# VH-VL binders against Rho GTPase-activating protein 19 (ARHGAP19): the designs that were tried, part 9

Target 1, 207 residues: Rho GTPase-activating protein 19 (ARHGAP19), of Gallus gallus (Chicken) (q5f3g0r98to304)
Amino acid sequence: MSLKRKEKGVVFGSPLTEEGIAQVSQLIEYLHKNLRAEGLFRVPGNSIRQQILKDALNSGTDIDLDSGEFHSNDVATLLKMFLGELPEPLLTHKHFHAHLKIADLTLFDEKGNKTSTPDKERQIEALQLLFLILPAPNRSLLKLLLDLLYQTAKKQDKNKMSAHNLALMFAPHILWPRNVTANDLQENITKLNNGVTFMIKHSQKLF
Below, E stands for the ipSAE of ESMFold2; O stands for the ipSAE of OpenDDE; V2 stands for 0.75 times the mean of E and O plus 0.25 times the DockQ between their complexes.

## First folded at step 1 (VH-VL)

Design za2 (framework fv_zagotenemab; at its last look DockQ between E and O 0.02; V2 from the best seeds 0.00; counts 0 for: pae E 13.7 > 2, placed apart)
Fold by ESMFold2-Fast, scan of step 1:
Structure za2 (fold): chain C 207 residues (1-207), chain A 118 residues (1-118), chain B 112 residues (1-112)
Amino acid sequence: as target 1 above (207 residues)
Amino acid sequence: EVQLVQSGAEVKKPGESLKISCKGSGYSFTSYWIEWVRQMPGKGLEWMGEIYPGDSDTKYEKNFKGQVTISADKSISTAYLQWSSLKASDTAMYYCARLYDDYGFDYWGQGTLVTVSS
Amino acid sequence: EIVLTQSPGTLSLSPGERATLSCRSSQSLVYSSGNTYLHWYQQKPGQAPRLLIYGASSRATGIPDRFSGSGSGTDFTLTISRLEPEDFAVYYCQQYGSSPLTFGGGTKVEIK
């Protein structure tokens, strides 16, 4: 191992930076070329190939993802690992409760009574505002991620991954509370999944 | 109502180019894959390839890759199947069809008969 | 490539009789969710194919209840409980669970 390359810093497990986003954007770009892969983000990749790719991204080494050495499942799993290994979730700890409340926004009837029908316009407005107050690196990566997931859901006839299926895979990796308990996650998992599903479906309106 | 309408029958000589069309109406054309299927005289159905008109993403069955070009013009809700140089073995009925999620090919065009003879 | 084998090649029957058509897959067509991506199409002479059954057993919109699909894994059956004159046609099975999409060779249901 004598590759002479300026260290770009450790990407995985480190606070989110513009430099780290540039490295991870290579994974997102590759996945846009492979949206029709069946079970994309659900089917696990090969752990050895994932580690090779992870090491290359951490060192800033150029990798040709189109070389045929990597499966789309390797790259998809690594993207999820990157998001889950951030010291703070992409959507941040402080906004956890806000996301639960946004997922619960419903219409009121003519008599002023709360209904079970989602208030989609209020949900969109609330998410737009919430995303504007995210740190710039978080907002930038979130926009790239949600566009990728939106485009993936568009090809669900081929890849078998709906927006809801993608939300099940990604919600735990982009949003979790600071004081994690099993009870908190179990009680709110449906709301988190529905919230992320909504973000994916309406991603084109949120930025 | 959902319809796929294909261009009329063609009679061509080997070596000639050809472009046939499939026009969708009654639904969001850019939201569904369009499939192309060949049926040689007296034979069964063969999948050739597909296109997603919203972004012109294409996929070909390996035996048709390089033999034909699939394209779409979303402004007029029309998909195309094109040959640069026809062969006698291209004589067949060509169908377009819409892919509907897990429901298969739910709507089909009426077919375009292509005859290639000297 | 998944190969679909249809049998018999030809069924000679009279109106009012039951038709049973077989489609066998070289590989299991059950997805991890339990869904089965096998579909049946009807083609009459001079006409485009028509979707009859999707997901092995669900009738497509507008298809009469005399048509039913059954089976799982690798063995599938299309049943027409009482043949009507308009049912004499060629029937194809199709899989799209994996690429490339493939069709069976067809079963011709003809008048005796």
Scores: ipSAE 0.000, ipTM 0.445, lowest interface PAE 13.8, mean pLDDT 83
Fold by ESMFold2, look of step 2:
Structure za2 (fold): chain C 207 residues (1-207), chain A 118 residues (1-118), chain B 112 residues (1-112)
Amino acid sequence: as target 1 above (207 residues)
Amino acid sequence: EVQLVQSGAEVKKPGESLKISCKGSGYSFTSYWIEWVRQMPGKGLEWMGEIYPGDSDTKYEKNFKGQVTISADKSISTAYLQWSSLKASDTAMYYCARLYDDYGFDYWGQGTLVTVSS
Amino acid sequence: EIVLTQSPGTLSLSPGERATLSCRSSQSLVYSSGNTYLHWYQQKPGQAPRLLIYGASSRATGIPDRFSGSGSGTDFTLTISRLEPEDFAVYYCQQYGSSPLTFGGGTKVEIK
């Protein structure tokens, strides 16, 4: 399937627009039909085919994703590339630390001590609130992305990709701090991965 | 407090239908898989299948597929296990449990004993 | 399907002793992410099972420190460091890394 556009412009590396969502939706729709590919989102695609797809999306040139010329790993890698090349992360810089705190919400035992068990109900409530205040384009694309990843994880028997595996692959592409070094991001990566894992597993409730 | 409350014990004859229930409370019922587990008298635990009440996505263990129906009514936070025609071999204890993602079955119903005899 | 083999079938011990229960899987339960899909449950007579250990080594909420889990790959162990009278029960391991979900056959921990 392909999409024709009435205007021209750069889709990759530009702020998220309705036109960008339409282009990315083609990738997401294709991937929904290819969830059984082993190592989906983990195994890199072919860089030449990826560049062909990227150029077509940026120019509005028709490409039939169902033609068989492209492997699902090409499309999967391109989706990650699109998200990571946004000028601001999909989940926004403003909420970076909120996501760290949400990932840290845990149950308390009968003595009042914090446990290592996540407080699922509080995490869901907090994420629902954060998602409500996202810009509308960001919320729309996030819904499509998390549904794709949820459905991918449901087929992990075939594709070998758990929700946690998917979070490892996607977290650095959708959430990063504005002014913190790569070392500071690495120090928080476990919390970020756990937070994205939670979003994937519970996506059906978050919107 | 999270609770799963199952319907009471049943005594049935072969060929009869039966629908047993599992009512969840104290949590968001639509956000968790509900698992069904059979335990035959004196035997271990057998997974039967599961349902995600939020979208009714349902999975069955191969030997139970077509033998039972798993369903849910999210408006009353209740999951069901149903037979259209019971067999004597269906005599067992049946548990429902909540799957808490990678954290296992963290809450279990009290069990429903089903006895099927001529 | 993944077969979980528990040993011994019965473990006869006195209160205060250390109990060591084994669970072996027919396939690795550790994936590329490092996730381990093995859980332990306790079932007392006439009661529903309860979760003890998840992810091979993490104690569930409210589980006493005397319960610990270890192992990875195909070999897993549940240890009760000092048996209390209420610990005499049947213990099951469970995997959820592959469909269908499967349980081990159980290890009965009994007095004597």
Scores: ipSAE 0.005, ipTM 0.512, lowest interface PAE 13.7, mean pLDDT 85
Fold by OpenDDE, look of step 2:
Structure za2 (fold): chain C 207 residues (1-207), chain A 118 residues (1-118), chain B 112 residues (1-112)
Amino acid sequence: as target 1 above (207 residues)
Amino acid sequence: EVQLVQSGAEVKKPGESLKISCKGSGYSFTSYWIEWVRQMPGKGLEWMGEIYPGDSDTKYEKNFKGQVTISADKSISTAYLQWSSLKASDTAMYYCARLYDDYGFDYWGQGTLVTVSS
Amino acid sequence: EIVLTQSPGTLSLSPGERATLSCRSSQSLVYSSGNTYLHWYQQKPGQAPRLLIYGASSRATGIPDRFSGSGSGTDFTLTISRLEPEDFAVYYCQQYGSSPLTFGGGTKVEIK
């Protein structure tokens, strides 16, 4: 699927479009080159710089992320913000319950017997299928994002961000239904976070 | 960190088959189009075609359609350009590049020189 | 297909001089969104092309300020304000307004 920018428009807070993905891709590309910052995606950036970037992305103005004006924490925080401001999580509301069940299903073998350990291959397969039925833009961005997070986790010796830590940061934005509180999801938070952790760790096999 | 590394120079005879490669790294290989560009000796750049490794969607320039085959193996982040039967006129430098949509061909391979002579 | 015509074919100049390169398109490359799908590449002898300008007027990462792109519709210009020794190369324009992708014939900037 092409990620070409065809139309200018507001990116943040709008439904996911090719234009939106194209704009966010700039952030992702930058971050791929700058994954060493300690606490990346955890440590907040500068709000003023973030606003500058946000405005530029919304207006379609050219951005020079390599100018030195912006820091990795600015870009990382902005990426999270983008995901959080989507009308629905990246994985959509439609498949939320399916994701909740995946972990449970992987505890059963092909014969329906309960197993002592989750079947990773089965979980991968289940996620692959779910991702196939995502809207095309969502799937495209998800792939880019999970790849980025995977690479970030690989550098956890430097940035101190494990796959699990990253999942804690991103799960509310990419998987949690909108207009719900943490308390509403209390019973499922661990499951959701583990699910996203799994996605990050196995991202290279999911698409 | 983004890199495209192409296979080495090739010296072939007319009628021989050839497959050259372009390996991507440092980015999601399946999320961007790979472009192939020919440059004959002392000549300009010619777009040959492209492939989206994510689903293997492939497009050819009309003059290259049927003359070459573009393919990709996403498992190893590699794109390919191949001939079933080389001609002397196929002598050229061949470049792969990543298309970043409206931002152009932002990364290029180092090129593969193909020489076809009797 | 969209045909890009570059002129001149060869430009002979001395270091420190201003270079002006033209690229003309057979049809408009400006979309309703305001995006312009015209890019410039630099190719030095024995090297792969390098992205110089994208979107008609935006410098790629690491490109010096002496390079600038301008134009709209069907007429585009690459300007090198003051030629440096390393700027002597072949420059290509390229469009992605419509398939197939096409390159201009190139302009060689050589030392006078």
Scores: ipSAE 0.031, ipTM 0.531, lowest interface PAE 6.5, mean pLDDT 90
ESMFold2 (binder alone), look of step 2: mean pLDDT 92; pTM 0.943

Design za3 (framework fv_zagotenemab; at its last look DockQ between E and O 0.04; V2 from the best seeds 0.00; counts 0 for: pae O 6.7 > 2, placed apart)
Fold by OpenDDE, look of step 2:
Structure za3 (fold): chain C 207 residues (1-207), chain A 118 residues (1-118), chain B 112 residues (1-112)
Amino acid sequence: as target 1 above (207 residues)
Amino acid sequence: EVQLVQSGAEVKKPGESLKISCKGSGYSFTSYWIEWVRQMPGKGLEWMGEIYPGDSDTKYEKNFKGQVTISADKSISTAYLQWSSLKASDTAMYYCARQEWDYYFDYWGQGTLVTVSS
Amino acid sequence: EIVLTQSPGTLSLSPGERATLSCRSSQSLVYSSGNTYLHWYQQKPGQAPRLLIYGASSRATGIPDRFSGSGSGTDFTLTISRLEPEDFAVYYCQQYGSSPLTFGGGTKVEIK
C-alpha cells in the first residue's frame, strides 16, 4: 500500500518529488552548459540571487537562467543547498550501512581472498543493485546529479574540481545521515568520500 | 530561531466574525506549509487544514471546509484563520504549526484561545 | 481516512516508573522509501504541543533519551523509560502519510 503524498509541496526543505526534480532539473541543465567556472560548487554564489532563484523554484515561477542575471556559482550553490535541505540524503538513510560496507566487501575476490585494491567491477555491481532499490525520485535525481558531477570532473583542467573535490562537497548531501556530527562519522568520512568519488568516476556505468 | 507567534485571545458572541493570525519568522515563510489545529476544551487535537503561503494553495479537513477560511499574506509572513459567523461550538484553542519533512509539525504557535458565548 | 487509536486513554504512574503508550493505525504508515509517517507530540497543561518523536523512532531536537519510539506498519509505541515529574502530560500520535492528516485521541499520563 503506497502512502498518498501531497499533490503540491515546496521544493526546498521538502521531501523529494517528481515536481521538485523538475524544478531542480533546470539548475542542472544550466550547469551542464556552464562547467568552466573555477571552483564550481566550491565557491559560494550571491545569497540574494540564490534567494531569488529559490523563491522562484518554490513557487513554480518561470526562471530565465540565461538572462545573465545569475552566475554559475549561484546556481551551483543553490543546487547544493537543495540537496542539503532534503529531509534525508539523496541515497536515503535506509542503505547507509550498506554503502559503508561496499568498500570493505569489494576488497575480496571471488574466492574470498583479500585483495590490495577494491574490485571495481564488484563495486559497480553493488552500487547498481543499491540504486535499483532507491525510491524512483531519488534514483532519477541521483542519475542527473552524478552525470553533472562527472561532466564537471571531466573539465577539471578548467574548473579545478576533481572527482574527489566534488565528492567532498557533495558527500554530506548525498550519503551522510542527517543529524549526525562530523565526529560521529569521523572514522568513516574517508570511506564515504571515496565512495562518492567512485560514484562520480563510474557514473556512466551505474545506471 | 524559527518562531510562530499567534494573535491574542478572543472573546466573541455567536454570529460575529473573527480572523486570527499566525506570524512566522526565522525561516522562509513561503517555503513551508502552515497547519491549523483546533483543540476544544479538555479535548484532543483536530487538524483543520493547511496553506502553502508561496502560492496560497489551501487544503481543508472535510468537517472544516466551508466553516472556516484559511489564508496567508506572504508579504508579512502571516497566516490567517477566519470565521464569518462564529458559533458557541467554535470555542477552543487554535494552534498554527509549521509542517516539516515527512509531514510532522516541528514548530508550533503558542495558541489563540477563542471563546464564543452569549 | 486513517484512524489512529491510542491506548490507554489514561495512564496513572509514579515518578521513576516506565510508561508505555500505544498508537494503532487503521492502515500501514510505512512508505516505499522505508520512512514511517507516524509522529508523537507531548502537550503539557496550558502549553502548545511539542514534537517528541518523528518517523516512529527519531527523537526531536532537545528530547531526552528516556523517550523512545518504536513500531512499524500499524502498531507503534512510545516509551518513557523512567518518568520524570515534567513528563506528566498528554501524548498524541499523528500521521499524514495519507490525506487527511489525523491525530490520535491522546493518552494522558498522570501522577498516581
Scores: ipSAE 0.021, ipTM 0.541, lowest interface PAE 6.7, mean pLDDT 91
Fold by ESMFold2-Fast, scan of step 1:
Structure za3 (fold): chain C 207 residues (1-207), chain A 118 residues (1-118), chain B 112 residues (1-112)
Amino acid sequence: as target 1 above (207 residues)
Amino acid sequence: EVQLVQSGAEVKKPGESLKISCKGSGYSFTSYWIEWVRQMPGKGLEWMGEIYPGDSDTKYEKNFKGQVTISADKSISTAYLQWSSLKASDTAMYYCARQEWDYYFDYWGQGTLVTVSS
Amino acid sequence: EIVLTQSPGTLSLSPGERATLSCRSSQSLVYSSGNTYLHWYQQKPGQAPRLLIYGASSRATGIPDRFSGSGSGTDFTLTISRLEPEDFAVYYCQQYGSSPLTFGGGTKVEIK
């Protein structure tokens, strides 16, 4: 980036803001240039390099991710950490049960091709509506995230990461219940993973 | 690089059994549906059926159900199309193809020519 | 089942000319998502079919920009802006707006 910020702020662990989105968009831009990395989002990065990068984003400084100081795994892990550390999930607590209900329209597995076209279109329409009523910052970041994951899944012949694999990595970081029990978690996790898989596969149609 | 490689041409007599193959490479074979398409001499394309190799789940076009068997062996990334008893009307080029999320076929095998004559 | 009707059956043209191929669906393929499950394939003599266009208008990887797809609802068009010698082939449309998946009967583009 050519622009240097002078302000200091807190990005990680704070409510989502346009300034915070600008900082984490740098991570997303970098990852688009590294879609072929094997195990992207699955293979963990180096905790020390991740902390350095996190501190830089929190201070609002420009970062040259192409400098060779950072690995794609560092950046990918930090993006997941940012989403998981939000005080409210990106998809919001309010819409948790709606997402579970929409996920029920699928076959409860990664074989979305078996879902009839009318049922698939109903699921797409429901998600389009749900995303329209998200707060603007949440909707903007979600669009960037889902496009990144869609493009990553398109390169699965290189990176070995299917839409389902990416959903397993990201679902717990973008949607979680406010009140949790062990029984509810086990039953709901499969539905959430299937729902997020569908969002990734059809992300080009959801905004 | 994604590739589907089919078995070689076959010349058979009516009543004989046959099993032809389609081997995938360069991608996660268990993550995509494999399609089978028939093309009779001088005719267009006919969808026969499909298989999801991850769990061997199959779908058939109604006119082919019971006439052929589609199977897969995920350990060797190979899908199969099989006849128990060939008929002269089975003479055709048979293609396998990989199905993408919006139900288009992004990669195709080179085809297997099956000739059934007395 | 959805029937796809391609026209004309044969199109006789010279290199450099524009080719316009039609595919008509027996039922509307319009969905509120804006997604269209109609795709186009090219088959050269002695070869397997090759994906050209997916989702009515998106060009597949490696396909030259002289190929374009358009249309919605029940009427779809494949256009080749300037025919090259290698473009003389049979073209098929395909739908999965509903099961079963079906192909059109094909349009043969032949040299005049």
Scores: ipSAE 0.029, ipTM 0.599, lowest interface PAE 7.1, mean pLDDT 85
Fold by ESMFold2, look of step 2:
Structure za3 (fold): chain C 207 residues (1-207), chain A 118 residues (1-118), chain B 112 residues (1-112)
Amino acid sequence: as target 1 above (207 residues)
Amino acid sequence: EVQLVQSGAEVKKPGESLKISCKGSGYSFTSYWIEWVRQMPGKGLEWMGEIYPGDSDTKYEKNFKGQVTISADKSISTAYLQWSSLKASDTAMYYCARQEWDYYFDYWGQGTLVTVSS
Amino acid sequence: EIVLTQSPGTLSLSPGERATLSCRSSQSLVYSSGNTYLHWYQQKPGQAPRLLIYGASSRATGIPDRFSGSGSGTDFTLTISRLEPEDFAVYYCQQYGSSPLTFGGGTKVEIK
């Protein structure tokens, strides 16, 4: 058993780079092999093991995630932590209000009243355009993330995590306002969660 | 354009084996559950089971468990329903369908008629 | 196992009439997830089933406005406001809110 010390910058809390994506991809690949864990992304992992993983990623130390030392909940929590600690959200501050507007694109009933049912075609088109103008590192990681969440939700009979549940867990880690009051957050949180739910459910069409 | 295309009609004798196919196109085949549904002549629809082609996770309705085998070959985007020994009571139309969110079936194959007679 | 009971077994109606089809579930199909797992399909003679309504009340893409679904808990209804010649078919309800997935027995809508 041996450790290697490498010269690396801090990955957590730093701007997203291709090197950071490569490090985080290890977590995503592991999670793809563990989609059946009950409560994945909802049940927290062990804080000590999470800190070991975090330190290793920041130092570039090789970690065997399949060693049996780490639980899938440790890795899942660390992925959320990485996303939430980015200096700017994965979906960017610039597009925060665009996401609110997209989530509000719903169908109308026969009386002309707005419903809560998404206008699927309009939302897909808007998200495709919005994702095309993301910085390249953000778009790459977003694709990996949404595919992971899509596949997790497709196994919800085993892991008990619906697309909606995953959106509740991930929305605050990938999209947050630069400056907004507590009242604004309360009024917008349903739209943000619905928007992320939609992105998960339709991720196969967004890229 | 999403399509599910099933293999052609089959005429078989009791005791023979059979494997029928359902080929998906126009979507990510490995990312949707594929369902199998039986319809006996003049009767309603009966769910038989399902497969997730991405990892071959498979579920059977209890009366079909052990009676049929559901499988998939993701390299050619094809799901299969298979019998090792057909019975006359297996005479029916067999449909495949794709499961969408909330467990409804949004696209259906055209059906494969299986006739088992001596 | 959830039993879906459709009534009537057969509706004999003329074009232009309103059709009302019932599907009753042995257990509630509305879950805390916010989803209703009750769906409706149409099957024309010699054809595969086609999705009409999902989640009790949402029309599938390409389904005409004359088809509507409603209902709550255990009692669900499919309504065809004005029958067209192409609407004479068998209609099935389906649930998967609880394993195993089950279909109703069907309602045949036929020309009087």
Scores: ipSAE 0.430, ipTM 0.787, lowest interface PAE 2.8, mean pLDDT 88
ESMFold2 (binder alone), look of step 2: mean pLDDT 93; pTM 0.944

Design za4 (from za1 with heavy chain H99L D100G W102D E103F G104W A105S F106G I108Y; framework fv_zagotenemab)
Fold by ESMFold2-Fast, scan of step 1:
Structure za4 (fold): chain C 207 residues (1-207), chain A 119 residues (1-119), chain B 112 residues (1-112)
Amino acid sequence: as target 1 above (207 residues)
Amino acid sequence: EVQLVQSGAEVKKPGESLKISCKGSGYSFTSYWIEWVRQMPGKGLEWMGEIYPGDSDTKYEKNFKGQVTISADKSISTAYLQWSSLKASDTAMYYCARLGYDFWSGDYWGQGTLVTVSS
Amino acid sequence: EIVLTQSPGTLSLSPGERATLSCRSSQSLVYSSGNTYLHWYQQKPGQAPRLLIYGASSRATGIPDRFSGSGSGTDFTLTISRLEPEDFAVYYCQQYGSSPLTFGGGTKVEIK
């Protein structure tokens, strides 16, 4: 027996498709079994093992991630790489400024600790509406991603990754504007990180 | 002070059901995983599975999945390990634990529940 | 599953002697900060396990300095520099980094 191969680059660097989501779901399922890994999503994996995994996913080859050949950091890095290599961010260019406005409703200090108590219900409602407007593939993958990050944050006593730490790792890979000035970038980074932190913390209410 | 207190020793016959308990106190029960560990007479430690009481998320070691049920009641800060039908091979000491990874997280074990299954 | 293999199965020694216990992992246990989720436990008859070493090399609270842990990656060692009578027990290594959690088979340190 043989498995039909896919062209190299079909999954990574291509527009989001049902096939791409199926491949990435394998990585997400594996990561749910490894949530205790310290620094999960922060620590880079081995570049050679990551390339082997990437090549296999692009070719449609079945991989036994539980074989012991791969470290959780390899799989975590590949997930981030997949999201960051999408031609358009998972949350889309169109909604960039809407997310900045929603983030303004939550004030955090430089350590990611909340300094005031804005209306959480308004933020949740606004995010629910934005996610409803997302293309179905984007919404489906976002739901899987946010649940994974929420579950990771629940084990922060083991893995040392708070929702804010995860937001620092993922925000630049799921949300970026089409047009950016150098002066805008620094001001927006904190707001984007705060917004994604809120999405992770409240992910169970957003879908 | 953090403490895990387990239910008392049990003597059962094959085919009987059993539910043993592990009550946590002195910490936020819903914020930490509870582990279950088996030790058969004269044998080593075997991890059976775990539960996160905050949402009842469970993980099982493959050989225990389907043989036992792990559950928790967060209203009384108690985790459970349950058998629908005991076998003689279930004779063992059962420990619950809140495992640590550094000085600050602490490492806490229950006193153990001895389960004896004989005809 | 990460498999932990302990050796030897039994060490027969006298008080005052040095004990060296080995634990080998089927996969690397080194994580992002350089931290390693490998623990060493001591168990005496009729008692729950007692944590001796966490993170491969850090002593738990109340553990005498004659106990030390070393190693990285896949090969780990627990050393007891001078055995006291109360040190004759079974010792287990355990990894906490990934599910399922796994223990080594144990090394029994017994008196000659």
Scores: ipSAE 0.000, ipTM 0.430, lowest interface PAE 17.2, mean pLDDT 82

Design za5 (framework fv_zagotenemab)
Fold by ESMFold2-Fast, scan of step 1:
Structure za5 (fold): chain C 207 residues (1-207), chain A 122 residues (1-122), chain B 112 residues (1-112)
Amino acid sequence: as target 1 above (207 residues)
Amino acid sequence: EVQLVQSGAEVKKPGESLKISCKGSGYSFTSYWIEWVRQMPGKGLEWMGEIYPGDSDTKYEKNFKGQVTISADKSISTAYLQWSSLKASDTAMYYCARHLEYSSGWDYFDYWGQGTLVTVSS
Amino acid sequence: EIVLTQSPGTLSLSPGERATLSCRSSQSLVYSSGNTYLHWYQQKPGQAPRLLIYGASSRATGIPDRFSGSGSGTDFTLTISRLEPEDFAVYYCQQYGSSPLTFGGGTKVEIK
């Protein structure tokens, strides 16, 4: 409250802060209570209720998500919107190509040639190191997000949302290219979706 | 038919180890949580923890974390509750239960095992 | 953690009478999913608990219609309209809306 800046205390569309994470963690906590909801993160919510909740988070006011006035779809959509409205993606622009390279890590054969078989151990170690060098706020929120998505995928028999389905919903909201050609987009989208799927499945080992 | 069948009664001395079992049948064992509930003689129900057999993810009530180990073997549809060193205060009836989930999610315990009585005395 | 308080601890009644059992939650159990994660279990002497009511008011499969649940927010009631001999048991409320899940202390319904 020292500089009277309008952006101080604004959650959506502002750079990630510990204060903003505390506000958004309320959405994540609520969603942990609703992991079985069919189509969670896929089915859209009500835009008016989402705006009310967004305004409350931006002003730092406590809102009772358990009041019965909001649906899980409202909260789930708002979480995606929050991540997508960050000025810089949660995983950062500078690590974009690193994530593409990690997705391509494969085993070598007896002759020293690269194979098509993923090297899961190297992928896990590379992600662990990459996450350690993320800014502390980004790492903290990423850990909360990936745990939420992992727990959601565990209930896929009930909610019909696999780790891959969740990656399709979230990848474009946590990592986007600064400059990419049209021909590169389809290949990169597939790699990013596969990479985020891997992060969700192995989230318990990455932090 | 859905059934949870628990191992038989145990009489043990303080300091001894013990592993009791809960075998599920008639349903997809890896798709439901198995819950462990303690009932001390003449007392109410206490939740101890749960396991998701599909990936062995466990959650413990804080007072039981480190005091017991919950595990499962999905190849034989069996969950386990284990003590490394029993105390007299572990004397209780131990129940397993299935945690039912629908797409709407109610998270109730729809089927229970018959219970395993554990008596720890010198 | 959510604390569930059941009252009375013991209820002494005769067959044919109405039983009213209370369960109070330390915080609201109404969620934006529309679900109320408050359930009731019956435990007869020497037996495992049995699910009676889920979601505050829905009867579980095979439960007679003399059992009903009501309430919202923090105040919940289990009603047995006309006690049968087999209804003398201990009744527990449970919430699983918030981790850790918790049980109430139980209400014993005993024959007068």
Scores: ipSAE 0.000, ipTM 0.447, lowest interface PAE 14.4, mean pLDDT 84

